# VHH binders against Citrate synthase (ctsA), part 8

Target 1, 373 residues: Citrate synthase (ctsA), of Heyndrickxia coagulans (Weizmannia coagulans) (p27660)
Amino acid sequence: MVNTNQFIPGLEGVIASETKISFLDTVNSEIVIKGYDLLALSKTKGYLDIVHLLLEGTIPNEAEKQHLEETLKQEYDVPDEIIQVLSLLPKTAHPMDALRTGVSVLASFDTELLNREHSTNLKRAYQLLGKIPNIVANSYHILHSEEPVQPLQDLSYSANFLYMITGKKPTELEEKIFDRSLVLYSEHELPNSTFTARVIASTLSDLYGALTGAVASLKGHLHGGANEAVMEMLQDAQTVEGFKHLLHDKLSKKEKIMGFGHRVYMKKMDPRAAMMKEALKELSAVNGDDLLLQMCEAGEQIMREEKGLFPNLDYYAAPVYWKLGIPIPLYTPIFFSSRTVGLCAHVMEQHENNRIFRPRVLYTGARNLRVED

## First folded at step 1 (VHH)

Design m06 (framework vhh_7b2m_4)
Fold by ESMFold2-Fast, scan of step 1:
Structure m06 (fold): chain B 373 residues (1-373), chain A 124 residues (1-124)
Amino acid sequence: as target 1 above (373 residues)
Amino acid sequence: EVQLVESGGGLVQAGGSLRLSCAASGFTFSSYAVGWYRQAPGKQRVVVASIYSGGSTKYSNSVKGRFTISRDNAKNTVYLQMNSLKPEDTAVYYCATGDSAWRKLYESGQFDYWGQGTQVTVSS
């Protein structure tokens, strides 16, 4: 029976699932990924190491990593029909809606769509991981009436993703920094998009449907888009003094400042943000332009002094993506691309120990109204 | 050397029209997005319009319906046709380009290369 003592708005703090995938340890200020500290992983391991850990259960040895690289390379191309579908979208379409359309259409090419066996789902996960970067990059190009950029088989997964977005082969530094950002965005326990994927998966629906729902969830401004909003603020301000004025104006109007605050890191900078800040310093040193770094440091000081708030990952990831040549509208699609591995792991875990989600409501509407004959 | 040279600015009365030109050299122009920016007295520089390598365009809300951006790849030139000009359109107008055709100048803000600017003054 549902009563007022059982109604928890937004399911805040409710333990909705059991998982071995990840844990937000608020006591030790740690993000746990399959037993490992995410920050420790991000220092020495790349995105494909995280892919293997989340989908296969272990950090790969050299042979396993090479096999994973070759498996993903075979999945870089998307069916021509998907490019055709994307080309039919109005040019004003939102990049997240184009991504959702592309992911949804992929389901129609799966002849084993109703098979929920672990091996079949694992194959689907690799297909999605290989193809989503292509859909993200080339849906953007198509919406701008540009030709799709074909993937290159001689590039690593992360270098190829950047190549398809920018049309140029990334430097080793650019590749390393982008790859690290994918590690840092890869998994985060049970945010709305992951919960949405699990809810869809709980019906024994397919992986494509679960990810389609997750894209729709992440498009919502209360979940996704914070990194885009940060870069838009930096672009609007354009100077250190402009950014200081922009922040003071927003604070005087009691507006929320995107890129600040974290539930786990309430009295310090998110360590993931600190890693992206170091990446921004490295990129700034290479081209001799530290304006974005100076702007971000000024904003960091103002927010600390006036609000006691600290940067989250989005605050420093945004200017890093800008320095990498990535268009702002692709920041949330890239975030989704990174999180695809975590989402796949959660869907597969849900299918293996499934129970359909069937909540109840506290009814507050009219009753016993008469129907006239 | 990458170079952008603006021209076509001047004094015009409210309701009038001007066409700005941006002549580009030193890079593969046809492969790059180009944007127009403006800086009003005492204000920050803001985006006005952008045009991508394939010809697709984007406009700021303040100029949409009044301004038209176009490009001529054979002449390495970008144009900004400004109609129904208002006193608030008074600014120095700058041409800018990034290092990649895939970069959205309208929304991104990384300014790899800038022109020297051309003054537009709209009398009330």
Scores: ipSAE 0.000, ipTM 0.161, lowest interface PAE 18.5, mean pLDDT 86

Design m07 (framework vhh_7b2m_4)
Fold by ESMFold2-Fast, scan of step 1:
Structure m07 (fold): chain B 373 residues (1-373), chain A 120 residues (1-120)
Amino acid sequence: as target 1 above (373 residues)
Amino acid sequence: EVQLVESGGGLVQAGGSLRLSCAASGFTFDSYAVGWYRQAPGKQRVVVASISYGGDTKYSNSVKGRFTISRDNAKNTVYLQMNSLKPEDTAVYYCAKGWRYSGSTYFDYWGQGTQVTVSS
């Protein structure tokens, strides 16, 4: 018998896994991270607080946070062989493909790769968190025939990441804003990349393999690249009036406009977007240029009035990253770098309570064809 | 293009001192480890001293207490102060650009070298 509810395209709304990590509460309009409201966390906590919460289960005290910072500093170095591999890539290589290559090669340097014990996987998570920012920043420099930038021991985790990208020591404000963006991108229940990581992990494959698959997933236009697309639209428009015309043109052609709409925040601006909008205001005041802010506010008004749609995190994160001096091609790699902690938490949870994903199909093709001689 | 230019070598009597300098260009100097290698005739090139981008120093056992490495990031220059020189310190001294790799420094580029000769 054919059941009309048997096939659900894209698994939309299907509960595919059990998790204690995060929850998109559409009823109460909350993003829950290990029992905490992400909005509340983002106001007072930094990225390393989220790292400790997701991997160790608690918000760290000062001693635990210092120990975590010291642990990650030991992991900043990337094997020279990985830099050599990246240097062999064509200069036209996509930054997400360079990142995927780097993460994949890291597996070959793990002498305990088949050990999936909690403590061993936790050690791997810290190794990945330490090394991925270096791979992201320095693969970009290598692809542009520039020398890699080594991390500095006197900078925080987030300041080092931004430093390796820009070649300049960030100001306290720049560090704080960048760190907050990493908090806001850190975890989001079960998007395609997280599901991909869990599917790979369900075979009892390793953490590096799971993250390699997640990078490949996030490269897909339907999943990643929204923040890059937003900044490209702003660059193409150049002015407030240009951006208004660009948006009206896209709306008249029924084209999707990136940076708008969210599953949880359907009737209001994503509060994470509001935080990045405040960051954009602060950077605009310091830099003496509020053009991007004015353009974004005009676009926000048009989309609210014409479509009843509101900015998501990508809409305001994009101009913030631009003001921080970050090249547009690195926006999705930075997103992945932030999400690495959530991905590691999901892979570890999957390994600890594993069941391999083995779906079936509704076959709609030809049958009973005959093979002639 | 990475360029390292050594200077300050010469002939000196045992017990004497020399200061080597290395002028660097073509890379972000303050973001890389730099060091000094030496090669005696018929022998492999070996590390003498290195200094990280953060200022941490490492020395070979044969030169500890006698040689001092330092850097001036404003001038893109690394120095090697060599005191209490011995005949066995006779070698061509090479300045090198390095990478930090899992707690170690790997050197991937060397200058042309400068001759140091210590007479007995």
Scores: ipSAE 0.000, ipTM 0.122, lowest interface PAE 20.7, mean pLDDT 87

Design m08 (framework vhh_7b2m_4)
Fold by ESMFold2-Fast, scan of step 1:
Structure m08 (fold): chain B 373 residues (1-373), chain A 120 residues (1-120)
Amino acid sequence: as target 1 above (373 residues)
Amino acid sequence: EVQLVESGGGLVQAGGSLRLSCAASGFTFSDYAVGWYRQAPGKQRVVVASITSGGDTKYSNSVKGRFTISRDNAKNTVYLQMNSLKPEDTAVYYCATRYSYGKWPTFDYWGQGTQVTVSS
């Protein structure tokens, strides 16, 4: 039933779906992933543990984790035709547009594209998880007229992703920090991109189409790009005093400052941000340079004192990614790569208990206009 | 494996010039941004100049118009030409590098530093 007196702009606070995947518990200040606290998971579990939890339903034992890693290694190769398509893009193409193109083209290589059985979708999810890091890293290299970097047999999933981006084998600390960032970005209830994927999936469209729509959604600056914007501010500021000046200038002009505020953590720093802040401290100690840490701490103090706002995950993930040698334009593609497992879980859940989304509108336009011959 | 070695520091009188060099080894130098930093006694290490893999340069306000950063990818070397030196330029100068897509580098790797002393 449509109630025209209950129009809710942006669907703010509307319960649009049922899910067992994740929950933003604003009462207990918790992000729930399949019944577990995400923060508790992030302390002892890696990205492949989250992949197994979201797609198979349980935290894996050692044998299950090894099997999952070998399964994903078989999926790293991208069809040559996709590399050819990416090579035709203008060199000024946005990395998110290159990623969207690559994901979209993958659908054409699926011989079972109309099959919605759980086992077939699960196989697709692993194919996407294996291939998206390659598309992200190597589409960027192609756009810069550089040779693609091939994954190595002796590296973990997360180490290979970072290796394909940087061309350098990560240290154990770099691998651990990058892997943890993928855990922290992996799932977050129903943001716009996840909702978009579920809307597309609700038509019984394929997993590739749903994820293509999710990439398009995440490219929008009101949803994605906050981590890129944070690092660009830090680069433009250069110094602690420069960053203080930049923030005061933006505040005086009433401009939004990216990297602050969260739906769940409104009165404190996002605990995921705190974990990335610790990662930034560890990376800073290794190379003897804490400039980015000092800049971020100064900004954190200003925003707390002047606006009552606290860092979100993007605020501290950005300088961590910079210290890991990751190009700024890849921050949102990496976020999407991490979120691919959550998106696949949501699409599969939608297909298995489907109801097409069919909203109505409150019509405010002209009526009864007459057509003349 | 990655190493940065600074050279060219020394004692110079106010108004004089020095050219610092930073020799890089153990990585694909052309892919990385390189910056010059300095640290005076009792002060924090601050950025002086940077150059991206693409050759774009940035300078701190204190050295604009006096210092010039450049790179020679064939020699795996970055240079800092310092002109019109002032006593306040006295510091240990450090070379630092990171994979380049930003305008201002942060640092994966640091050199050991080279002392620059400017007398009045």
Scores: ipSAE 0.000, ipTM 0.177, lowest interface PAE 16.0, mean pLDDT 86

Design m09 (framework vhh_7b2m_4)
Fold by ESMFold2-Fast, scan of step 1:
Structure m09 (fold): chain B 373 residues (1-373), chain A 120 residues (1-120)
Amino acid sequence: as target 1 above (373 residues)
Amino acid sequence: EVQLVESGGGLVQAGGSLRLSCAASGFTFSSYAVGWYRQAPGKQRVVVASITSGGDTKYSNSVKGRFTISRDNAKNTVYLQMNSLKPEDTAVYYCAASYRWGSTKEYDYWGQGTQVTVSS
């Protein structure tokens, strides 16, 4: 017999799944995506290259990329009923709740919802990738009593996403920077939302249900919202001196400061954060306004000197999104939109080699209590 | 430094049983999926059974109901229990381990093989 009285809080360090999708290599300080170094991919590849790699297994050639672009363009439209449902939500609704509602309702329009075959799930993944940006951007407009913005035929996937959010055609630089941010957020082994999606998928539930659960998970403050929190701090501070005072005040109260620390990059700046810092410099040069850059560099110095902590991706992605004209409440929904490809890959992998997750508990409560007649 | 060492092969009569073992060393065994392959004389190497790090099993149609794959992570060992053996099961049996398991042939490590011969 096996004694099952071992309890590992939060499953920290427990190997809960097998995967070919990604790996956080703490020994070599590498984020591995389908065998490739994410940093190497991000230098020359765009988001659709990552989509093809995660869902089809290879980096696409020109013909494959063109076909993928055309496939996604056909999937941009959402059923009118989704827009109607979103229009019924209170105007105070959280964008993550609107996103969760939209993803959940999409399941009802799938005529093959019970089919778990690889080809059907792959088609479903492309439908979600096409429709989620529309739901994210236009649920926000609806909640603000604004008219939905429809995608344009002549824009790329990432440019259309940014266009639907801002109502303005992005410049080539803005498109490049936004696309790179989607690459950098696309996949990250087994965070809570990915684990949640796999748990739901392990019951042979559908892809929409798995992603609905992942949205709910990512809304949690311990998982998502760090990029929103960073920008809220910058907005509240308004100046370099104000940000220094805000950070010193939080440190004196022993409050956690969002945007710092990483599981892989514990003694240096996350290289993904460095890429977004360069993007912030480029956007600042174009606008002639480097205030956010100066504020962030001051905060980086304080945290390095006083705590030995370094910026993560969220720290520099936040001011980049601000300079791109993106409303703060959409930062976490954009993160989810990027991660949709990784989540779909994980759900499909789970379905193809499935075992239902059904853990046990260490019972610490009362026993043998009796009821009186 | 990485090693997979098969054992338990041999000569057995039709209808008999054998248990193959594959002892792993030099890597974090519990994180790897493990499979058994076989190569019969004049045939290509084919998958027989596999077990994921989470314990999910898959079998080829030719061995379903007769073979059972299992693992003991405390001993860094995977087993293949072979029952109701047939002459057609005669082959060299290989242990293979993969961190990346799926529809592609992406085994990271292979053993040297162990001969199984089923008489008449």
Scores: ipSAE 0.000, ipTM 0.094, lowest interface PAE 23.7, mean pLDDT 87

Design m10 (framework vhh_7b2m_4)
Fold by ESMFold2-Fast, scan of step 1:
Structure m10 (fold): chain B 373 residues (1-373), chain A 123 residues (1-123)
Amino acid sequence: as target 1 above (373 residues)
Amino acid sequence: EVQLVESGGGLVQAGGSLRLSCAASGFTFDDYAVGWYRQAPGKQRVVVASIYSGGSTKYSNSVKGRFTISRDNAKNTVYLQMNSLKPEDTAVYYCAKDTRYLFGSWTKPFDYWGQGTQVTVSS
C-alpha cells in the first residue's frame, strides 16, 4: 500500500510488529518485560518467575511456582530417537547445529502439530523449556564421546541445567548466579532471532519450526556469537597486558570488539552487565583468582576512553560462564535456552493475531533480457 | 573441605610403566568428573586425562593410547596407568576435581587441590 520508494536496509528503525511482551525503552533506559523493569525483576525473581510471567501473564504465587516446577520436571526427558540422531552427527559438529537438529526432530514426536489453540501451544512451550537444556548439555557430551548426564529430580530447573552441563551439583552461589543470567537473557523485544520466529509463525507454521529458525538466526556472528567471542579473546590473551595488546591491535585495524555497545544503554554500562560483573567478583573471591576480572576491567577502561563504548551483557556473562565451568561452545546454546521462553511467547502472540509477512523489493537488476533460441 | 592426595610417582626408565593414585575426600565422588593434570618445569599446567561421573574418558593427544584413566567409586580413588613412558612425560602430576572441559593452555588454579606427585622418566 504506501509507496514511499524508500529502501530501509535491515529494517533499521522500522516498526514491524505490535507486542505486549517486551519493550526497549531508550528514553527511560529500561528493558520492559510485561510491564515490569527487567532489572527490578532480576534482583528479586528467578527464571521460573519470568517463565510464568511471559507464558501465563503474571508473576507466580508459591502454589503456581510449585506447579510450574512440577510441570517442567515431567518434560526433562527427550525421546531416545533424538539421542540416536545426535549420535550420528560428525564429532566436529557445532553445538548450535546439534541444538537446531534436536529442536527440529522434536516436531516429529508431536501428533497435534496442526492444533494451534493457546492451551496446546502453551503445553508445547513447557515441553521445549524442559527438553532444550537436556538437548544442549547432552548433545555436547555425545559430540565429545562423553556419557549423557541425566537430570536429577531434587535440583531446581537452573541447578539441573548447570548440573547436566558440568556433571557437578552447583553450590548455592553458582545456582543463584546462573539462574540470574537466564533471567537477564530471557527476552529483548525484536532481535533477529525473535523476528525470524515471528516470520515463520506468521505462515501458521508450528512452534518447533519457528524455534528451529530462531536457533539458525542466533548462530549468526552478528547476533548470538558475542559471548563466545568475548571468552575466546580473554583465553587467547591470557593476561591483563595480553588483553590490552589484543584490544589495541584490533582497534588499530578498525575491527569491531565484541561485548560492547547496546541500543538502550549507549552512555553507560548495561546494568545487566553490571550484575554479571558483581557475580564475577563474587566467584573470583570464592576461588581466590581475579585474573578474568582484572582483564575485563582493563578492557572496559580502554573501550570507554578510546571509543566511548561500554560493556553489554555478553562482556561479563562470558567470564562468569567460564568460572561456572561451562565450555565456551555452550554459551550461545545457553543464551538460546534462556530466550526459549521469550520466543515461545512471541510465537503464541503472533498466532493469536496473525498476518503473514509479505514484503516487497526495490529491483536493481537487469530487465528485458531476451532468451536466445 | 575438598582433599585430593596423589601417590605413585617416582623415577622410571623410558619405555617403562607407572601407576598414579588419587584418594579423594570432602565431596560426593560419584557426582564429579575427576582427572589428571601435569606441569613440567617452566611450562603451563595442562590436562592429561579426565574421567566423568558416568565413566567415560577423555585424553590429551600426547598420551592417548599410552595412558589409561580409571576410577573406583567404592574407594573414592582415581588412577592413571602410564605405559610406554617417554622423557617428555617428566612432570609433577596433579589430581583435580571437576576437570570437565578445562582442556587447553589456560587452567584455573582452584581446580588443583592436590599436592602433586613427581614423575621422572630417564632416557
Scores: ipSAE 0.000, ipTM 0.230, lowest interface PAE 13.3, mean pLDDT 86

